# VHH binders against Gluconolactonase (gnl): the designs that were tried, part 6

Target 1, 316 residues: Gluconolactonase (gnl), of Zymomonas mobilis subsp. mobilis (q01578)
Amino acid sequence: NGSTIGKITKFSPRLDAILDVSTPIEVIASDIQWSEGPVWVKNGNFLLFSDPPANIMRKWTPDAGVSIFLKPSGHAEPIPAGQFREPGSNGMKVGPDGKIWVADSGTRAIMKVDPVTRQRSVVVDNYKGKRFNSPNDLFFSKSGAVYFTDPPYGLTNLDESDIKEMNYNGVFRLSPDGRLDLIEAGLSRPNGLALSPDETKLYVSNSDRASPNIWVYSLDSNGLPTSRTLLRNFRKEYFDQGLAGLPDGMNIDKQGNLFASAPGGIYIFAPDGECLGLISGNPGQPLSNCCFGEKGQTLFISASHNVVRVRTKTFG

## First folded at step 16 (VHH)

Design i3 (from j4 with S107T)
Fold by ESMFold2, look of step 18:
Structure i3 (fold): chain B 316 residues (1-316), chain A 125 residues (1-125)
Amino acid sequence: as target 1 above (316 residues)
Amino acid sequence: QVQLQESGGGLVQPGSSLRLSCAASGFTFSNYWMHWVRQAPGKGPEWVSIISRSGSTTNYATSVKGRFSISRDNPSKTLYLQMNSLRPEDSAVYYCARESGYDRYETGSYYFDYRGQGTQVTVSS
């Protein structure tokens, strides 16, 4: 490695407790068709990330660099002509069982992967007998429930796909006992999501240029939404400033600071909603998702054809 | 000035092979992801293939996967497309293109800031 990209912009002196604006945004992987869904696997000390259009799950370690972890990562090959834009895996998290849980766009399921044997199995692939569209991202509660989003990005023609079975793009909650709830059906492009550390809030991004929003849902004691407020609209950033990206992946640190992809890069929001700073790629380079890893103070970021890292003062 | 010059097209029989070349000049070729796109008469452009800066990552449209192979030679600033098992439906003008972006969210399409004049490939029926 050795190369860097982008810049960090401070909007509030409160950013100084989270990250130094002079810290390099270091390139750790190149030649990725489209990087997405990074996850740090603590047991083994490695990064996994998805390349959804390539249908590859890739592994990175500081000693060995990038290698193929799983190919295909999603839909079995050959890919049916005209049905899929992104046949591979997307968002990933280490589940309570120690396995890699995967929002698998091409398989149209939440899958899990044994990190040792690399065997794949289905967790859930339908709601009330209808197949998911193309799951995009997921996030675990402390109790082991998983929230996930089901936009149409994996499907050719998106909402108009010939194989789409649902007339909505849902946000779901799968409880540890196997109950599956549709918790939001009204977003046009639900994408990234994260829980506040006290789990009173669920953040969900909407990747639609007509309503490029990050929403905050208040949750009851059962983890179900009771109300919704707008954290931020990004129409100005997208249309007026022409900044790359749309609201996409997100993650949260132990203090409740939200790290959220949107036009321009990864925005950092305090728990009270104040925007503290922005991590940007090069001009025209979207930053799509992020995760904390190593000893919890490294932010890994999927950056189009690259994966990058930034050292933080906070812990993920 | 940026220039891309395709060559190697022609008239071939079904099942034949053909190798297209694209000579690049006026920019640092090795800094760009490169693509092949094609356009048949009366149809819109169809993305065919992508190759990373180093050549280590490649991908293909499902209609050509397993039959076509993209490669590059950065020292000679040349992009290639090896086309095997050609079919009449592969008949098109083929263009090499320099990537400028990717719209993952709306169209799922790559953007290009330069493309050549193209080379005609015709596969007889």
Scores: ipSAE 0.766, ipTM 0.900, lowest interface PAE 1.1, mean pLDDT 95
Fold by OpenDDE, look of step 18:
Structure i3 (fold): chain B 316 residues (1-316), chain A 125 residues (1-125)
Amino acid sequence: as target 1 above (316 residues)
Amino acid sequence: QVQLQESGGGLVQPGSSLRLSCAASGFTFSNYWMHWVRQAPGKGPEWVSIISRSGSTTNYATSVKGRFSISRDNPSKTLYLQMNSLRPEDSAVYYCARESGYDRYETGSYYFDYRGQGTQVTVSS
């Protein structure tokens, strides 16, 4: 097996049902400029993950290791000078249609990628005639609706980008019928998001050091927010403890336990909001995102220059 | 003691090529991501290129992409920058730098705990 990094810290006895603290955090991939958006493709039994600054999407299998899946993964070459910090793909999910749905920061769109042919197509690239900033993450509902975030992280100078058309950084919901709703425009840096299994809650992270928060939105029967509450503010971890990272990507298991990136690593929250534990990596190297894969009991984590996996007791 | 020493700079004409070298010592070279950065007179530092530990991943600033090539030889602990099709705007002091971290969110900047004294590259007719 590969090398291991980091550690698991228990905050609650409840963690034991989810994850053994002695479980190794195994490195399965390295030499990634910045790892993001891992997604397990069950039909092919392989993992995909993004490298946004490198504009590469990579594939991993236990037998073959790491290979290039899509290059460029986002913006087509040549990349316009001075426009993009991260021209590549970011968050990814397998859609109900079996395609890889991609928050494509560089293309500034939600994209589809055929997992076999690797052919790309545009799902949506604007709201009311204005191009997206740089879509970051997405999450499907059972109905086939997809929520996604649109922060400026892919753009040079972020909010001050010369090519930015929106004066906000939105969270959107795309309905199966094609209706696109702006559901949040007040977050400075919306990043990761996840739905509770019963779809009554939407979790959204804000990766801003001034407001390093994870929010939980109450959803109505139409999947639209009615209110929000603060799950956790990470100012202490970021400023006082100097831990690497900001609230970033997240995922959720079948029981509704939230696995959320924040300063210090992947925090595990019970459905009632109690923080149960922390998966940490190398010091100074943030854990940006995670997904469940293999038979559902493997948590893959994008860990800065690496991708790691952790065996869990819970199922994704 | 960690040391980085750049060499290979000089005065060349536009369109010419140079190959910079950086000799590393005092640390396990293969354990670190390495970078080239440059600084022109009157300008701030500009990130140029990055290379992974094994050398399998490389990337470049848009301004040099397609013209510059970063590489490394871990056994000899040497970092290289092949610079082709040089332009006057490439004139700068070039530094080899060891990565110590990065801010992926707000600044997008890499942190370096060590860098060399630099080597001067001047492109002029």
Scores: ipSAE 0.909, ipTM 0.951, lowest interface PAE 0.5, mean pLDDT 96

Design i4 (from j4 with S109T)
Fold by OpenDDE, last read:
Structure i4 (fold): chain B 316 residues (1-316), chain A 125 residues (1-125)
Amino acid sequence: as target 1 above (316 residues)
Amino acid sequence: QVQLQESGGGLVQPGSSLRLSCAASGFTFSNYWMHWVRQAPGKGPEWVSIISRSGSTTNYATSVKGRFSISRDNPSKTLYLQMNSLRPEDSAVYYCARESGYDRYESGTYYFDYRGQGTQVTVSS
């Protein structure tokens, strides 16, 4: 494409160490119904991203452009009528095993996909015998544990879905040994999450207009939450002001700077909580998620109908 | 000024086919995602179909999937909806709409800044 969108707004001089405000926000992919869950696959040097409503996972390379990687990406066809609002895959990460781990909203499971053969397998699809709602995002710890969110967004009628088995929307931790812990059941719409580099903090967004928050959980040595604090509420000065989006996906660089989707775009927070800047896209088109890729200094952003990339000074 | 004009509606029997057209003018048609929406008497508006700028991505409501086909011709600035295997429940006024945004969270609603006057489709034996 070569076209650019949006702008970068500086809130603090500290932003200059992270990225240049003049750097272009380059469109690398278009014609996506809704872009989500970008992930860079180092082995192969390509980007994957989800289109949940279209039930497609797409691949991008600089040379070949955009192609279909998996169709369907989530729920198998035919999709049962009236059950799924978003049948496709959502958030994705490369696991320690080199596989693509997928928060599969449509399949209602954490899945893994072989990046070469594209074969799919189920990692986990229930907690204590109850099916997940529609897993949305996931994040790996150094130990190989994976945190993931399970909001109802993939289901028709959300919490009132006829197929919903849980009476909560959970945040979970899956240990390498297979132990599954429910670590949060009190959020209405848990969405994106990320671990600090030292793994003492877990960031979790809540995509609820009534409670549009990003929370910071303190973690103990076992990786379990002991308390939480509010990083930011995005209602009064954000959503209520007509900014598009809600707290959504997020990622973090090696220095602990949080890149978090919220009304208006991707906000950059320092580890101490100071908001340093904002990457914004087209008006009315939220930036839903992001990941670092290439040599670590490229931020890929799912930007509604597009996927964009931003060159950074910091490393993911 | 932006203008959308639907045509092709009519009275048909169940199982028949219709092709709707939407003529666009007053804007760069190829720069916009386009939609079909419909509204039946006594019911709220129902989203029907979406098509990307280039036409490479299409999607449909579950109620019409497999029967309807959306397409576009950017040079002529025309949007189409091929409607096959029509059912009585497909009876509605059909509108073409230009997308202006979308709520992907609680409401799951597309926003439109412009739509046509609509064309009536009636399926009856």
Scores: ipSAE 0.924, ipTM 0.960, lowest interface PAE 0.5, mean pLDDT 96
Fold by OpenDDE, last read:
Structure i4 (fold): chain B 316 residues (1-316), chain A 125 residues (1-125)
Amino acid sequence: as target 1 above (316 residues)
Amino acid sequence: QVQLQESGGGLVQPGSSLRLSCAASGFTFSNYWMHWVRQAPGKGPEWVSIISRSGSTTNYATSVKGRFSISRDNPSKTLYLQMNSLRPEDSAVYYCARESGYDRYESGTYYFDYRGQGTQVTVSS
């Protein structure tokens, strides 16, 4: 009820154009087993977010607070024993069709959910006949194409899962015409991703302590990667400083500033790659993902057992 | 000083029920997520159940789901585990534990800064 956590740390004076360092990090939801994949639904003026281990999708409104939107959110009950570590939904976005597109880790598919009827349907669940591992996050292009990551986090024993069919953890692009392309197969733990406003860059997180990186892919006119560069490695923050989290979910504002989860919280990067600041939560509780909502100047952050919001000057 | 004390264990027959309790003291109980974990002889610890601060969110290991129920009473600072339809494989020392963190990535494990001495549960014909 208006409680706050964490702090905002300024690394550059450029941060002041994005948000005020004194802005409170307000807790809007608690008692979440693990919060993920927040998405603002404009037409309904509500926030959805996932609780993957609990297999619940939750709804938040300013007036009503938190409620259950879907249960189960991912894998149908009963859940097979020993197969799923996280059976629920994960990342979510509103698609061009107005539906909630879901990286459904438990169902091992990209799903869509009607925001009114809450009916679910499968968008895609395999690549060349092999089932996805556990889709984690997704991001739409202006054309309606959707990029998504497929790490093994939903599966018991991860890469060693008995039900895993792919020998890689892919990043995919689904075009509006239904063509599915594997655009990256070399990342160990692809997680969050975001497109630059001009769609010339794709940001992708790798949630591996051995390679805790955020990568920037250059995209051609077809939206396919031609090269990549390292935005930042977070080994220092993870190992030396012992900060909680790994490179995880991310989002981007209209100016191209990247809001990316990593050890310690949500890092804010300018389009030129300069790290401008850090939004941190409770010690030991990572901030996993974020999205803009309300009138565009509210950043919602999944913060472990909580969901928080931060007022920004920039627009998402 | 933080203390957790389990009770309610015993020897019971398969199919029977048992209710465990955990008395907490020395900290603000309602500010913490709480867990039950168990350890059988010769085996590593197994996570059993989790409950949120208010008790509104609960979850269970697949092995006990549908049979066990976790609950808490914050005013009395007590954690409970109702165990129904007990099986021989449920035999273990049961611990209540205070959560200090969680790794959702590679390990997928909860961290605990405090746990009790445990209570023995034996299910046998």
Scores: ipSAE 0.921, ipTM 0.958, lowest interface PAE 0.5, mean pLDDT 96
Fold by ESMFold2, fold request of step 19:
Structure i4 (fold): chain B 316 residues (1-316), chain A 125 residues (1-125)
Amino acid sequence: as target 1 above (316 residues)
Amino acid sequence: QVQLQESGGGLVQPGSSLRLSCAASGFTFSNYWMHWVRQAPGKGPEWVSIISRSGSTTNYATSVKGRFSISRDNPSKTLYLQMNSLRPEDSAVYYCARESGYDRYESGTYYFDYRGQGTQVTVSS
């Protein structure tokens, strides 16, 4: 709509290879109850994004603007009173099958959506007979395995929800042959995740203000974690500086630079862990997730009531 | 100075309709997401409805969905709540409220920096 928000802050001259700090943060969608989980669909050249509390998956194109792609995007209506705070879809990726794979908070499942017929089907909804909490985000390996996170954000009262069946909030790996592994059970609020391009590392956000961390897991040849290290803790940004947000969604470019939501906006980390820059919204406006789209040089960002975009020099 | 002034409440029978109004002043009304919140005696506040800056996006608590309709008129700086098929459990003081934030990661509730004095809706039991 021609308006812009926020600012870009450079922490290292290495940012200059990734984006120009004078690049506007352009608003492309407004009037979203809460934007999340953007994904670029190359076949058809459009953006999908979730509005989890509204239970809507929305579509954007530059010529038509925003429209409803799927309603409900998650839990069937009517929503049971008092059980769900986010009944809709959340994180999304285009799978190797060309379908939209969805971390579906309200259905409490990983779902597939056919982008032509808009039919929904369940990929997986339980681990060892226990229903997932409310899957939040997902990321594919090159082999077609999918990593996903299962925090309780879709459920009323979170960890204390009367419908929560697991006593942990897991990170899972679903292999292409259907094997489901619980690969991390110790995070309080696992949220966004991404793989390094060589798939030796898995990044996972923890959205807990007591432990607002981005973790880096080393992966073995089977895609399973062997160790972890702390990339960054954001307690200072959250508590001392009062910056909006908590570690949330993330994505990675072809060079291995990580674009990660945290208090203050989208942080950009080089593969060696150096923090290069920060894309911020307006004061008090969290930026929750992001994806690369168009020809790989546009970063789309979910920004609470908005969706915004930033042109990059790097390719996602 | 931000002001919100609710009106349109009253004493009604079950099944009746009422239309609440909220007159806004002292801020750029069209720049804010607006809400209705209600509070019955002996209960905490209950979120009722949300409307986007343009009015194009609305949502409702499950207890009122299908019966209540939120709208706004930005030129007249007025927020509305059309309440149909009223029930005794809808009896409460209704407040219009200006959104200042959303606690997505913890409580899942909206923050409001301003609300009006409220208007009483009483549905005979």
Scores: ipSAE 0.785, ipTM 0.908, lowest interface PAE 1.0, mean pLDDT 95
Fold by OpenDDE, fold request of step 19:
Structure i4 (fold): chain B 316 residues (1-316), chain A 125 residues (1-125)
Amino acid sequence: as target 1 above (316 residues)
Amino acid sequence: QVQLQESGGGLVQPGSSLRLSCAASGFTFSNYWMHWVRQAPGKGPEWVSIISRSGSTTNYATSVKGRFSISRDNPSKTLYLQMNSLRPEDSAVYYCARESGYDRYESGTYYFDYRGQGTQVTVSS
């Protein structure tokens, strides 16, 4: 594409080690109903990203541009009337097995997709016999455990959905041995999450205007939360400044800098919690999620109707 | 000044087809996502369909999927809605609307800064 949008705002001199404020925010894909869950697939050298409302997963390469990877990406056709607001896939990561693990909002499951054959399989779709609401995002630990969020965004009427089986919107941890733990049931709209490089911290966003927070969970040696602290509340940005978005998807670089979506764009937090900068897109169009790709110094961002990339100094 | 003008509505029998048009003026049509929405008497507005800037992405409400087709001609600045297999429950005033934003979180709704006066579609035997 080659066109650029938005800007980078520096809040701290420490940002200079992460990226230059003059770096262009390049549009690489457009005509997306709502972009989500970008993931770079190293083997193959391509980017995947979701379009939850359109029920499409798209592929991007520098040479070929955008193409359809999976359609439907989530819920199979025909979609039952009045049950699903977003039938498509959402967050994605490459698992230790080399497959694309998918928080599939429409299927209401964690799925995996073979990047070559595009065959899909279910990893897990329930907790203690109750179906997930609509898994949103996921993040792998070094051990191969996967954390994921399960808000109601895929369901018509959200918490009041007729097909919702859980009376909470959980954050879960799936161990490599198949053990599934509910690690948080008190968030109204858990959304994005990320692990610190040393895996002592789990970051989780809550995309609720009544509680637009990013939380930091302290993890024990088993990877389970022992406590949480508030990283930041975004009520000011949302209500006072009227910025678009809510705490949403997030990612983290090798140094532990958090790249977190919130009202106004992607905020960059140092490991000590200092907010270093902000990547903004088009006014009124939230930046929902991000991932590192290519050689590790490219940040891909799902930017509402577009996907953009930003060259960084840091490595993902 | 931004203008949207719908046309093509009318009284038709169930099972028939109708093609709505929306003439846009006063703005760069190709820079905007466009929508069709409808409102029946005594009911709230219902989102019907969306189309991307280039037209490469389209989507529909479950109630019209498989029967309606949205399209656009950017050079002529015209939005279309082909309605096939019409049903009595499709009776409504149909509006074309220019997208100004959207909330993908709690409300899940699109925002429109402009829409036309609407065109009446009545499906009846």
Scores: ipSAE 0.925, ipTM 0.961, lowest interface PAE 0.5, mean pLDDT 96

